# VH-VL binders against Apical endosomal glycoprotein (Mamdc4), part 2

Target 1, 160 residues: Apical endosomal glycoprotein (Mamdc4), of Rattus norvegicus (Rat) (q63191r268to427)
Amino acid sequence: SHHMATDFETGLGPWTQLEGWTRNFSAGSMVSPAWPHRDHSRNSAYGFFLVSVAKPGTTAVLYSPEFQGSVSYNCSFTFYYYLHGSEANQFQLFVQAQGLNTTQPPVLLRSRHGELGTAWVRDRVNIQSAHPFRILLAGETGPGGFVGLDDLIMSNHCIL

## First folded at step 1 (VH-VL)

Design a9 (framework fv_pritumumab)
Fold by ESMFold2-Fast, scan of step 1:
Structure a9 (fold): chain C 160 residues (1-160), chain A 122 residues (1-122), chain B 107 residues (1-107)
Amino acid sequence: as target 1 above (160 residues)
Amino acid sequence: EVQLLESGGDLVQPGGSLRLSCAASGFTFSSYAMSWVRQAPGKGLEWVSAISGSGDSTNYADSVKGRFTISRDNSQNTLYLQMNSLRVEDTAVYICAKDYYDSSGYEYFDYWGQGTLVTVSS
Amino acid sequence: DIQMTQSPSSLSASVGDRVTITCRASQDISNYLAWFQQKPGKAPKSLIYAASSLQSKVPTQFSGSGSGTDFTLTISSLQPEDFATYYCQQYNSYPLTFGGGTKVEIK
């Protein structure tokens, strides 16, 4: 179950970034062979996804809104990612408890790198935090590669 | 584009009060900690106060503790600084600053407003 | 409180010069150091965070280095738009503290 789902078809929803992630689709632009032929949400060459287009040496980071902490419930986050076409592709998922500087550093929950094939890959993390927190999704695309995200789904125990 | 616009600076007598505002746009305001930094005429930068994204946690420089209160209205994308018992040494340009996170999760300032001048003089 | 000592307080340089500014923390701050540029009458502009990471849209003549207590900002080839006051700032712990500033003036 989910109470917040983002498929990127109309924008970023409640997710934020400064730069580096771009909404795009397979058929509309000149794209490399490493790009997916279809998005995950619609299974369509015209459906939108996010792709990391950060400049060489920089990392694109996407931030969730702040979720409430709980000692009674865990928050489940399901997402789809695509890593193809370069050994230098990088994707990381962090959870950060929100505080004022130096109190709670981000905790790495997932790290994926390189070549993972030509399909959207489903993953899920369970987050248990007594503190308010947010999710950070970091991507870096290697030469000739693709690093992408689609269908970010928060369970009904992830309270906004 | 990220924008921070301060207002509320004025001439006030010692012992007086002022409330400063910072209107934020171009990012999800409630997701980021915010700070006030001041600069006295001809002097360097001094951090004044910080508030977490939710508004639940605040911190203050020793020079302003008990006199200044930082707050935010996330529904209006606005940061506030309530200044009471103002002193001549509080005279400064007050600047709104937005926090971002490095790879270790420590917060640093990535964007600054233009500032608003507060003059405390008899 | 962590004291940040910045040197020199001012320097004179010509376009094309290599400029170095140093910053020393009174205690170990790891790499939690940022550099800011401020032009007269304007708000500070963020240049560097995490001691050496360049902010978006900042020209490549700027670089930062150091860890622990000793840090350096380098401008490899000074441009006309680089004449400004530069500040270091630690974000290791509260209260956040800034260096006294270095004014880079035209020779």
Scores: ipSAE 0.000, ipTM 0.473, lowest interface PAE 19.4, mean pLDDT 82

Design b8 (framework fv_indenebart)
Fold by ESMFold2-Fast, scan of step 1:
Structure b8 (fold): chain C 160 residues (1-160), chain A 123 residues (1-123), chain B 115 residues (1-115)
Amino acid sequence: as target 1 above (160 residues)
Amino acid sequence: EVQLLESGGGLVQPGGSLRLSCAASGFTFSSYAMSWVRQAPGKGLEWVSSISGSGGSTYYADSVKGRFTISRDNSKNTLYLQMNSLRAEDTAVYYCAKDEYYDSSGYYGMDVWGQGTTVTVSS
Amino acid sequence: QAVLTQPASLSASPGASASLTCTLRSDINVGSYNIYWYQQKPGSPPQYLLRYKSDSDKQQGSGVPSRFSGSKDASANAGILLISGLQSEDEADYYCMIWHSSAVVFGGGTKLTVL
């Protein structure tokens, strides 16, 4: 079982951002050839995903809730991403320690660039942290490209 | 087209464990030996482990022998690396790679590489 | 002692040729080995360039232009990667590799700077 699953069909759920990530779907009026024909969660042109549509050089950042630290369990995070249509596309996943006197720099755990085909790609990260932490998902879309996310699944060992 | 997709990396404490996966497509998976190669931040390539197409032969770098186990599931076209007793020096990007050719002498030259999955071991 | 030794860096001008060396430890003879060459650009996984054992037993990687070629210098006990007609996009780290004693062994890598 999984503790938190977010398919973006009704909103961002427990995830937060200031700006940059937009909920959208394939049958929408503002699509380019680089966009997927379907979302991952529903396999439908009317199913929602997140897309970074900001100008090149602008980074969209999505934040998880804060999770408790543990040395007994691995918090497992599974997600689907889509990178197509520009060599300048970027996606990065960071983990950032929380609850400390000084702001900790994010630790980079995934980096994806450019053209990765026309299918949603599954990835999974395992996190064991002695401190509370949050996950950052950063997307930057290149000219004519698409950088997207769908189906963010936190395991039941990711404790709020 | 030949494609290799790694997953399973993450952030762990020293002494922890992780299991990496590599999903393969576009070739007859069971006919080719597979390898894991890692690269520490700002450093060169370091071979970790290799496995024959059948899974009958496995090879390990001395630095990981007894801690890491390579395996494969040919019915699922998936390569695995079980990593136990992790140390700070295991921090690296881990690539899976397909051998260029296969024969009984065990030539292990990699011609196709995945994008990598990052493993960070820190307190 | 390292099984494979590569110089840490090499600089060359656009249009010139660069010869990258991979020297084998003295107890092993380069003549008996397949030497594999890989190119890695920042942020990218390694790309297979070629394998060279002899003029009659060699392979080029898919999409790798003929200006990349392999050879050996028996007197230096070394494998050689030759890049002719250097272009700016050839700026990268280059690694040699052999299979030796049930192990894959990489050289330490050479950073090639163009300009």
Scores: ipSAE 0.000, ipTM 0.638, lowest interface PAE 12.0, mean pLDDT 86

Design c1 (framework fv_zimberelimab)
Fold by ESMFold2-Fast, scan of step 1:
Parts: structure tokens; sequence; C-alpha cells
Structure c1 (fold): chain C 160 residues (1-160), chain A 123 residues (1-123), chain B 110 residues (1-110)
């Protein structure tokens, strides 16, 4: 059983950001040929996904809520991403642990670059941290490109 | 007063493995606020980051060196070590150990450095 | 080649001000406030002069100041003194969880 799932249909859920990630849908007014024809969660042109509007020179970062540390369980994170239309597209997934009084530097777990076809791609990471941690999803969209996310799913071992 | 001291061989032959150790005194290596870092400097040239380790054993490596580098930590001895495999003349450098402080999201700096140890790779 | 671009050399006379630049990308200097500056005298280890773009550690002269605009960070030294003659390096954290240094700038006090 999945503890926390976010499909972006009604908002960001527990995920947060300062700027750069925008909710949108395929039948919206500001789309390009690089955009997916449908979202992943609803398989619909009216279903919402998250798109990075950060250009080269800026980066959009989406933050998970803080999860508890555990030496006994791995937190499993499953997500869907879409990279198309520009070789300058970038997507990175980081895990950032919270120290006793200091936030640790982020650890890169996934890096994707450029153009990866015209389908939502599933990926999964297993996170083990003795300290509280967050997941960071970073996106940068190249000219004429698309970098998107949908269906962010945390396992029942990801404890808030 | 925190002090960092590098130790290891001053001369290593090509194709061999270089092993260096950094001894930390005046402070604990088992601190959640710091990473422990290896940096090198070829004579007359600039600084190059090699790798970082947290007291738990988690590591970050320079991608250009990652296939040849291992950093380890021994909290019981208050030490951390560098192994660099298959050395060549281009690995001749002053090798520094340093402490890297982090205090918020993606912030940090090197606040203490060892005095450096020269390693010459020569037959 | 170094990941961050610095001029190879800079010079000034005693009492003048000089500025050393450090240029990167949006994934390091431009995207984050992690720029630090180090002074290295011949035969010595580097010493921290500036951290988080503009902060001075205790014991560093207020003649040293740091700033950033876009992808370029700057170290400014006012009231130049002979003892400021040294190599200066900038450093930044990157979005790939790596640490990078500039190529270094040799400051000559004329």
Amino acid sequence: as target 1 above (160 residues)
Amino acid sequence: QLQLQESGPGLVKPSETLTLTCTVSGGSISSSSYYWVWIRQPPGKGLEWIGSIYYSGSTYYNPSLKSRVTVSVDTSKNQFSLKLNSVAATDTALYYCARHRYYDFWSGYFDYWGQGTLVTVSS
Amino acid sequence: QSALTQPASVSGSPGQSITISCTGTSSDVGGYNYVSWYQQHPGKAPELMIYEVSNRPSGVSDRFSGSKSGNTASLTISGLQAEDEADYYCSSYTSSSTLVFGGGTKLTVL
C-alpha cells in the first residue's frame, strides 16, 4: 500500500517549491509540440502534470515533505518523468538529509539529460537514511523542450 | 583548536596505489555538521576537489577521479583516508585534507585545512 | 581546465582597490549562495577569506568583501597592502553534489 501519492490533479499536495514548476495539462493554451499529448495519472489531455518552466540559467526545484529517518526500513519513491524536444533538457533527483542542527548537502540519485522519447518514463529509488530527509526534484527546460513530472508515489515505509 | 594532519608516502611508483591518512585533533570527526575532504594541488597549479566523506561513511567523489578513488573514515581513530589507484606522473601534487561545513540547504565552505603533503609519482 | 573562470593575474598599487571575478553557470555560482574565496601565500595552505558570497569569518580584514551578480561572483580588496600579494581561489557547490574551484588569480601588489 502506498502511503502518499500525488497526481497533481488538484494541486501540489504535500510537495513544495519557491518557483519554476507549474501545473498544466496537454489541452492547455501554452503548449508546444514537445509537450505530452496526455498526463500519466488520468491518461487524458485534461489531466494535470507538473512542467518545469525554468530556462537555462535557472533551475526549478520541487521538495517533498520531510520524512523520518530509520535504520530498519527503506523509503521507496516511484515517479514518472517526461523529457522531450531539446538536448538542453535536464532532470535530477536528489536526497537531502537533515543533520542534528545542520542540513546536509544533497546526494544525486538520478540524472537525465536531453531527449528521451515521447512517453512517460517510470523510475524508482530506494532511500535509506538514519536521519530525517527530503526528496528534491530539479528540472531545467531547454529551448523548445519539455521537462515534466507526474504520479509521485511514496511507499508505506516513507514515514512523515 | 582544530588541527588536520596529512600522512603517507612522499614517493609512489607509476601504476601503484597511493594511500594517505588525515588525523583530526582538537575536534571530533563524528559531527553531523561537517564533511571531511581531500583536495589536491599540482606544483604551481590550482586546486582540485577529490572527494568528501561523512562520518557515517557516505561519500561524494569528483566524477573525473571516481573510478580510481576511495575515501574511508575510522571514527574510533578520528581519521579519514584516501586511496588513489593506478597513479601516474599527473597525480604528482600537494594533497590536502580539509573540513567542509554545511549549515543550510546547499551552503558550505572549507574552514580548516591541513598543511598538505607532497606526493611525487616517479620511477 | 577549471570549472570556474578567474583571470590568471591582477595587479594594483598599495592603497588602491582591486576586484577578482569568478564566473560559472546557473548550476553553481548563479543558482546558489555557496561561493567562498581562499587566499594562498607561497608554501602555505589556503585560508578562508569569504564564505556564502559575502560573509567574512572572524579575523579577516574588512578590506575584503564579496558580491555576486548573475553567474559571476567578485572578491574586492580595498586599501591594498603588500601582504595581500597571494593566489586567490573561488569555490562553489554544484547541483550535482560536487565541489569546484576556479583556476586561481595571482594578485601582485606593485
Scores: ipSAE 0.000, ipTM 0.470, lowest interface PAE 18.5, mean pLDDT 83

Design c10 (framework fv_zimberelimab)
Fold by ESMFold2-Fast, scan of step 1:
Parts: structure tokens; C-alpha cells; sequence
Structure c10 (fold): chain C 160 residues (1-160), chain A 122 residues (1-122), chain B 110 residues (1-110)
């Protein structure tokens, strides 16, 4: 019955980052035609989302907490993303497993780029890992563009 | 077996707010595997998706109804509800609740409730 | 107007095969493998017949099959039986993260 849902309305929840992702909302922010008019979780101009504002030449990376491994069930991760206003927009989802005595390199599960329209897009990945793992969400915003995230939902089979 | 049942008023006056509730039995609404959905059907006409909700409260709505509709979930009661503001005669319909299963994106409706007829009339 | 185009009616005799089309655009039927089909008997709720273009739920007869070519999805019913007489609806996910239905097709078994 345990699950994690993060809508960014009060913070990052259990997610962590070094830099590059910023919480923001449409009505109180800088005017930009590439930005969504509302968030996904509240359908409101005052609802919060994450936007990638990484410095030129860097990528914003958001880290999940570490989840336990299992061979009996899949951990499902559902999320919403928004890519608009630049063909150079990039979004990637990685899974990074902790091996028996070492951290494994990240494995790419999703890659999205460019111009995907003026709607929050839902995506879902199923993660099967025998080892503990983390999810990494990487965003890079192109000139005049927007790369955003909202509603990060880990299923009840994703065990802390 | 999983069952869904709609409840609410059968008659609503024009300009008032319609409120319907769907009760889920034989399964938990607090499931990461499904969304919960309202769909309507005017008498003798086709189906129209109204909106979907995840147990966390995340929603998305039919753009044609978005300004008038709110869907909410109460996991402690295993229920979800539809609130439709400023109703008119054109909102007269059978209202269904359903479970939405999915793959990588939103997918398909199974099971459905029996439907409840709502008539908008003075 | 419905978002997805279906013929208003189709008819056949017992034992025949019939096909119902569902036509959209590259932003719904053509862009995603998330077409589902529903059967509705008079006075009853719709019932899922096909999901993800061609998959059948447990309990649905293998006489029902689904396919897609370009922007058109099709439901085919082989070995037509009197109990197949019903309204049929298609549904699809869209690039706007919405769900849309076809206008419905009334199947008459002659």
C-alpha cells in the first residue's frame, strides 16, 4: 500500500538535486511563450512544476531516493513532462542500480527531444531491478524553450 | 470481483451544480495501476470522456468541459466524485464511472459502472 | 462532431464477417497504439472488447479482432451471431493527453 507521489506544490519531497531544476508556476513567473499556462497537478496558473534552468553547457539532474530491488514485481514510475519552444530541448530518464559492491553506470530508459507541443505529456516506465536503484531525470533547455516536469508517481511496488 | 456504482441526484435544475459519486468495491482505489474516470452519454447519442483522476489527486479533463468540471478522490472511502458547474439541458445524460487501465500512456476503460441518468430540467 | 469517424451503421447476416472502421489523425489513432473498442447492448453499460489496437481481454471471443493501418483502426467480427447486435465505439489517446471516442456504429444482424 506504500507509494510516492510528488506534485511539487510544497517542495521537492524525497527527490534531490545539486542544481538546475527550479520550482516555478505560470502566473508569477517571467513571461515566455514557451512556458505552459498551467501546471499538471492542479491545472492552475498558480500550481507548481519543475523547469530546467541549468547554466549553458550543463544539464539539470533530479535524483529519486534509493528503492529496494525485487525479482517478483515491477516498480512503475509515471511522470508528466513538457517540451516546447525549441528543437534543442532534451529530456532523459535513467535508472542507476547499486550492485553488490559497486554503483552501476546509469542506464537510459527514455529520451525525448525538441518540440512536443503545448500539453503536459504522460509517460510511464516499468523498472525491474534485482538490486537497489535510483531514478535520474535529466533536462536541458534549448534557446527560447521550456523543459518541465510535474506529478512524479512511484507505484506501491517501488519499495524504499 | 471489482464493481463501480454511481450515485447522485437524478434531477438537477439549470444553472445549478451536479455532484455525482462513484463507489468502488472489490478492489482498492489507492492503486498505482489505474486511473478513475467519468464518461457521459446523452440519451440516444455517443460517449464523451469527462475527466480522469489518479489516487494521488492528479487530474486531466476534456478541454470542452475543463472550465466547469472538477474530479476529486477520497481514498479513505474508496470513492471518487464529479462536480459539474452551471448545468444546462445539454448536460442531460447517462453518467458512467469507469476504471482506466494503461500501458505507457492512458489506455482503456474496464470495468464500467451501470450508469446513472441525470436530467437537467426545471 | 465526434473526434474519431465511424460509420453510423453496418449490417450482416449470421456467419458473415463485418468490419467497423475508426478514422482519426496522426495526433491520435495514427500516432499511438492505444485504440480500444467497446460493445454496448441496449440499456447496458459499454464493455471492453479490444485494447491497445489488437489485444483481447480475458473472456472476449476470438471472433473479435482489431487492427490499424495509418490513421484508421478497424474492428472485425467474424462468424457473426445475433448477440453481436449492439453499438460499437472506438477510443484513442491523443497528443494533447486527452481521450476521445468515435461517434459509434450500430451493428444490425439481419
Amino acid sequence: as target 1 above (160 residues)
Amino acid sequence: QLQLQESGPGLVKPSETLTLTCTVSGGSISSSSYYWVWIRQPPGKGLEWIGSIYYSGSTYYNPSLKSRVTVSVDTSKNQFSLKLNSVAATDTALYYCARLDYGDYEGWFDPWGQGTLVTVSS
Amino acid sequence: QSALTQPASVSGSPGQSITISCTGTSSDVGGYNYVSWYQQHPGKAPELMIYEVSNRPSGVSDRFSGSKSGNTASLTISGLQAEDEADYYCSSYTSSSTLVFGGGTKLTVL
Scores: ipSAE 0.000, ipTM 0.488, lowest interface PAE 15.0, mean pLDDT 84

Design c11 (from c1 with heavy chain H100Q R101Y Y102D Y103S D104S F105G W106Y S107Y G108D; framework fv_zimberelimab)
Fold by ESMFold2-Fast, scan of step 1:
Structure c11 (fold): chain C 160 residues (1-160), chain A 123 residues (1-123), chain B 110 residues (1-110)
Amino acid sequence: as target 1 above (160 residues)
Amino acid sequence: QLQLQESGPGLVKPSETLTLTCTVSGGSISSSSYYWVWIRQPPGKGLEWIGSIYYSGSTYYNPSLKSRVTVSVDTSKNQFSLKLNSVAATDTALYYCARQYDSSGYYDYFDYWGQGTLVTVSS
Amino acid sequence: QSALTQPASVSGSPGQSITISCTGTSSDVGGYNYVSWYQQHPGKAPELMIYEVSNRPSGVSDRFSGSKSGNTASLTISGLQAEDEADYYCSSYTSSSTLVFGGGTKLTVL
C-alpha cells in the first residue's frame, strides 16, 4: 500500500517492545561523549531517537508489525543506526516468519558491532519471506557506549 | 590462539542420528563478528557446507540438508553441535567445524578450522 | 555435482605461474564480492588463502593473488614451489543466503 516511516518524534508508532529501547534526545539526556549531538530525522539536539539501555549479556528488542509474505526482493527496509564509544556495542536485525501455527526462529540479516564513528549510518535490507513476517531490531550497549536507531522506513512493497 | 576441536562417534548405523560437537578454545563463541559452521568432505570428494549458527541461536542451513540437520549452540560451554538424522552411507565424510566472518549479515571467509573427524555410516 | 565449476586438475613446473578458475552465475560469484579460496594439503584441514575476491590474509605469500571477471573468479599462483602442491577450493555467498563451494582443483608441481 504505502510506505511505513517511523521517526520516533511522537512515540514508537506501529513498532512495539517489552523493554530496553528508550526514546531520547541529545540536549536533555546526553550522558557521555558517545551520544550523538543530534538525531537523524530532524538533525536537531531536540529531535528524538531510540537508544538501547541493554548492557552486554542482555538485549533490547524492537518488533515491527507483521507484514505479508514477499516472493521478491522488493520489500526493502531502510534504517539509520549509530554505534559509538565501545567495542562491545552490538546491533542485529532479524526477520521472523510466522509459520503454520508456529512462529519460526529469527533469521539474522544484519550484524553491526563496536565503534563505527560519530555519524548516523544508513543501511538497507531486502526481505524475502514466503510467509508473513516481522522485523526484530536488537541492541546491546557496551560500557561507555551508545547504540541507537532513527528513521525506520519500510518500502511501498512491504504490505501490512 | 583460537582452536576448534570436533568430537563424536566415528561409526553410525544407517537410519540413526549423527551427533557431533565442536569445542572452541582460546576465544569466545559469544562474538557478534562470527558464525560457527559445519562443513563436510566425503573421502576423495569436495567440501560441502552443512549449516551455520550465530551465538544468539539463529541458524542457516544448506537447503539440500535442511530437512535432516539441526545446529545448536551452548555459549556457557563454548560449544556448538550438529545433529544429522536418518543417515545413509552417502553421509560418510570428514566433518569439520569452522569459524566464519560475518560481513554485515553476509557469509564471508572461514579463518579457523578444526582438524576434522571421520564419520563412517555402515552396518 | 558442485555448484561452482573448477578444473579437476592443473599442473606446472617450479617457477611457472598457473591460474585456477571458479565459474558460477550472477546469483553467486557474479553478484557478490564474497569469494574465498582455500588450500588443502593431504590429511590436513583447509587453510584460507584469499578472501573477498582479492584480499590476502597476513602470512599468505604474495605469490597468491585473486581476481574476478563477470561470473568467473580466478586464483593465480606465481613462482610455483613444490609446497604449493595441494587441492584448491573456491567458495561464494549466494542470493539464496547460502554458501557454495567449487568442486576443487588438484595442483601438481612437476
Scores: ipSAE 0.000, ipTM 0.479, lowest interface PAE 17.5, mean pLDDT 84

Design c2 (framework fv_zimberelimab)
Fold by ESMFold2-Fast, scan of step 1:
Structure c2 (fold): chain C 160 residues (1-160), chain A 120 residues (1-120), chain B 110 residues (1-110)
Amino acid sequence: as target 1 above (160 residues)
Amino acid sequence: QLQLQESGPGLVKPSETLTLTCTVSGGSISSSSYYWVWIRQPPGKGLEWIGSIYYSGSTYYNPSLKSRVTVSVDTSKNQFSLKLNSVAATDTALYYCARLGYWRGYFDYWGQGTLVTVSS
Amino acid sequence: QSALTQPASVSGSPGQSITISCTGTSSDVGGYNYVSWYQQHPGKAPELMIYEVSNRPSGVSDRFSGSKSGNTASLTISGLQAEDEADYYCSSYTSSSTLVFGGGTKLTVL
């Protein structure tokens, strides 16, 4: 009831990005076996997902809204990823806490690379933070690969 | 491929301001993934981080040098620069520019280094 | 001045394994998974060997591995070769989003 869910069908919702993530869909334009044939949220070739755009020197980074500290309850984040390609195709999940006047370095919670995935994979992390925090989703794509995201779900214990 | 190249004077007098420039080629300095960094190494000694800059102009400085250091970026020239005020003989070092992956926490490209001697 | 503690020197013979330690605090090495290791040959710029505690860049030999326990990170070089003779530096983020290096370790291959 108080959860935050984003399926990318109409936009990024409360998520923001610096660069590199693109909303896209599979229908008729897929020319690579690396791409998914459908999205996760709608199970449709016309359903939208996020894909990391392969370009030199760029890591695509997606930011959650800032959440309050989560020391009393387990805040959980569930997401679906699609990863296909060489070791150059990478997905990382970070949590970044914010102090009074200092942003803390990102803390790596997940790292996936070099998978030959053929389906959307569910993953979940539990977050405990004494400070306000954001979730950062980083994707790097190599030639001929695919790094994608769909259905980002913050549990009702993650307080905005 | 990406290359970083330091330039500036090889000799600076005590009390003057040292100015160094790093030219980035083979890639854009206007990348959200990276900070651009100055690191120095006195002869026969270890590495010391000086400061980091994001293409937007946001900076982080070594607290030991913060009162004397300014790092700036010029995205139109694909360059970033170091100014170190009130230099002394202890500022004699090889000065490196480097690229820092903020989300990855490592320096993946380094310039060759430029020797700066502080002497009258 | 370095904020992270490394041994000044370490030595080994070809084919052996050596380990270099890098000790900090809970506000740097112990608090974050952002330990990187650099190899520096005489007259050369440092080269990245390990990042995020234990990951190797493309082109770095599997003989190099990284780990961390508490406030101490370690670089292990197995199957030691003459070409490994160099200075090695660790680096970490701090809780203030600043960077610190270790004092450096000179590896001698006997």
Scores: ipSAE 0.015, ipTM 0.581, lowest interface PAE 7.3, mean pLDDT 84

Design c3 (from c1 with heavy chain R101L Y102R D104F F105G W106S S107G G108S, light chain L99W; framework fv_zimberelimab)
Fold by ESMFold2-Fast, scan of step 1:
Structure c3 (fold): chain C 160 residues (1-160), chain A 123 residues (1-123), chain B 110 residues (1-110)
Amino acid sequence: as target 1 above (160 residues)
Amino acid sequence: QLQLQESGPGLVKPSETLTLTCTVSGGSISSSSYYWVWIRQPPGKGLEWIGSIYYSGSTYYNPSLKSRVTVSVDTSKNQFSLKLNSVAATDTALYYCARHLRYFGSGSYFDYWGQGTLVTVSS
Amino acid sequence: QSALTQPASVSGSPGQSITISCTGTSSDVGGYNYVSWYQQHPGKAPELMIYEVSNRPSGVSDRFSGSKSGNTASLTISGLQAEDEADYYCSSYTSSSTWVFGGGTKLTVL
């Protein structure tokens, strides 16, 4: 089927960032007990995920590629996140529309914060945009905490 | 149309606590997209960020003021407030309330401002 | 002093272009694309002119433009008009999760 899936096992795929999100795995680099014992995509201590290493008050941002707009179909985005070990953890999902000659301000679609347990949590957003757009995934890790992402899946209605 | 309006005393004595309130109208303070902000400007000088608050109660403060400042939010009244303890003559300033987008490091810009209220610290 | 350095004043004639600089460090202006510019007329609150280095809010004239090179951001005003006479402030996010402002620049339209 026509969809884009990124499991971080070999890199960031089509996603981009300047800094702040780090590919990592449980067995190779554990900062604290707040880290998951396994990734989501492989259910393995050697499977890769993305972790925010941005300190309190700073933010790591991951950018999707630009998708085409449509008034007829929703682009469905499914992802897995992990928030554990600090009430100051934050995760936000934004959509940013691109006009012909101007970039619109990002619009917040999801906000999660704090301590959400010791399991990867599935979430899904449906994006309806008449204009081309990109998705921004922002993470901020509280003291002793963990904020992570795995398995970013765009549906077949998300057209590059 | 969104409007922000500062209110509070125009004169405060040294060592006392300054309390200011910002009333938001034409929009909800319980917006997931914005932080609500205090910024000040001493007469004839530049702008200084004091602190920002999200409607959930999460705050960020200017480190130079952090020991003296508290920002709080009251979503039922659509208001947020500043308390600045142990004021001195150097705290004399126009005090503005504003908002910034909740984006990346706690927002990228201040898009809406109140008219400002002058606070003089004098005995 | 202010954390970001701006010239105290600039001047120009109607129809000319002027540029106002805003210089910081790699921990603020140089490290992030979160520079904004504000116009302040006497007796009034600051008004947002540019955000995120180069973006204009709706309603702001395209005579105003912003850019950044290294640790210096710049506001350029083309086709100067009398109503542009005001104080201009830059602002940036910092690596300490704070906001800092420049000292302000008084623009005089001759």
Scores: ipSAE 0.005, ipTM 0.504, lowest interface PAE 10.2, mean pLDDT 84

Design c4 (framework fv_zimberelimab)
Fold by ESMFold2-Fast, scan of step 1:
Structure c4 (fold): chain C 160 residues (1-160), chain A 121 residues (1-121), chain B 110 residues (1-110)
Amino acid sequence: as target 1 above (160 residues)
Amino acid sequence: QLQLQESGPGLVKPSETLTLTCTVSGGSISSSSYYWVWIRQPPGKGLEWIGSIYYSGSTYYNPSLKSRVTVSVDTSKNQFSLKLNSVAATDTALYYCARQGWYSRYYFDYWGQGTLVTVSS
Amino acid sequence: QSALTQPASVSGSPGQSITISCTGTSSDVGGYNYVSWYQQHPGKAPELMIYEVSNRPSGVSDRFSGSKSGNTASLTISGLQAEDEADYYCSSYTSSSTLVFGGGTKLTVL
């Protein structure tokens, strides 16, 4: 029926977490040179994004809602990330599937680390699952670094 | 503050069905962050995981109990329940309900006080 | 039998340090960083002491610490006190998507 798109301008939408990801914007207060000068969704210093405050050795994980499995559909997830200012920065994307009587360990689909420049980078993963699943977005920020997310978009083939 | 409270019969006859309910207060069971779980402990023995449920109804059971156990959730009452069929004396135990983390949060951070169930005629 | 192996008992004197082991396989303790530890006083429900191998919940004394090497996780209690006398259980996630407990260790403070 529609795309599930989250731009963080008013909150986390259907995404959840326990701790470690914070909403922020470039003009909000003193930020390090590692921070983006604008968000991706509005291209504005007043536009919101998500930033990981988890240090190496700790975990900040953002969870999608549960999606239904279907071998007939090609569910795609598009997102924008920003990694700058520290070689110890790390971002990982996992998919965790669950059947009626089984939960699978998270499966790593993307891993990015370190210093990747001063632009929001687009990425896309295709998910085809016989089982219900969730997406996990994990971030760790190195000293003086920035690890961020914006514009999380699930295609309309991803069924809630 | 979050509280979990078990309720149900203290005595069940062999071959009957045991039904226990856990009432959650101070927080919502319709949280996408947590599973809700049943754990038991026979007198003088260790802990055994029975099963976990997500508020959507998705369940995961201990394989040794799977043929006899059903866990269900009632989000309108903020409760979840355990049904254990064909009970025997070996099912005599303290039964705990607890909260379990979701996706990489496989620990139990809040527990009910436990309710003793004795299987005897 | 429990899936994870713990010593049945351990003892120490006040002020000493003791360690309780929890041994599994590469399909549980060795394969994941999802080991937790619980303290149970007589007549009471278990309380979470350590989660995800080495993290302490708010309110748990820093005398309690967790670690893991290979297929063995360890709970260490330093500066042993009388109120630490309790049963201790480890737990782990498994590759079969189940949750298992150790057999429990009775800590006696001499």
Scores: ipSAE 0.000, ipTM 0.502, lowest interface PAE 15.4, mean pLDDT 84

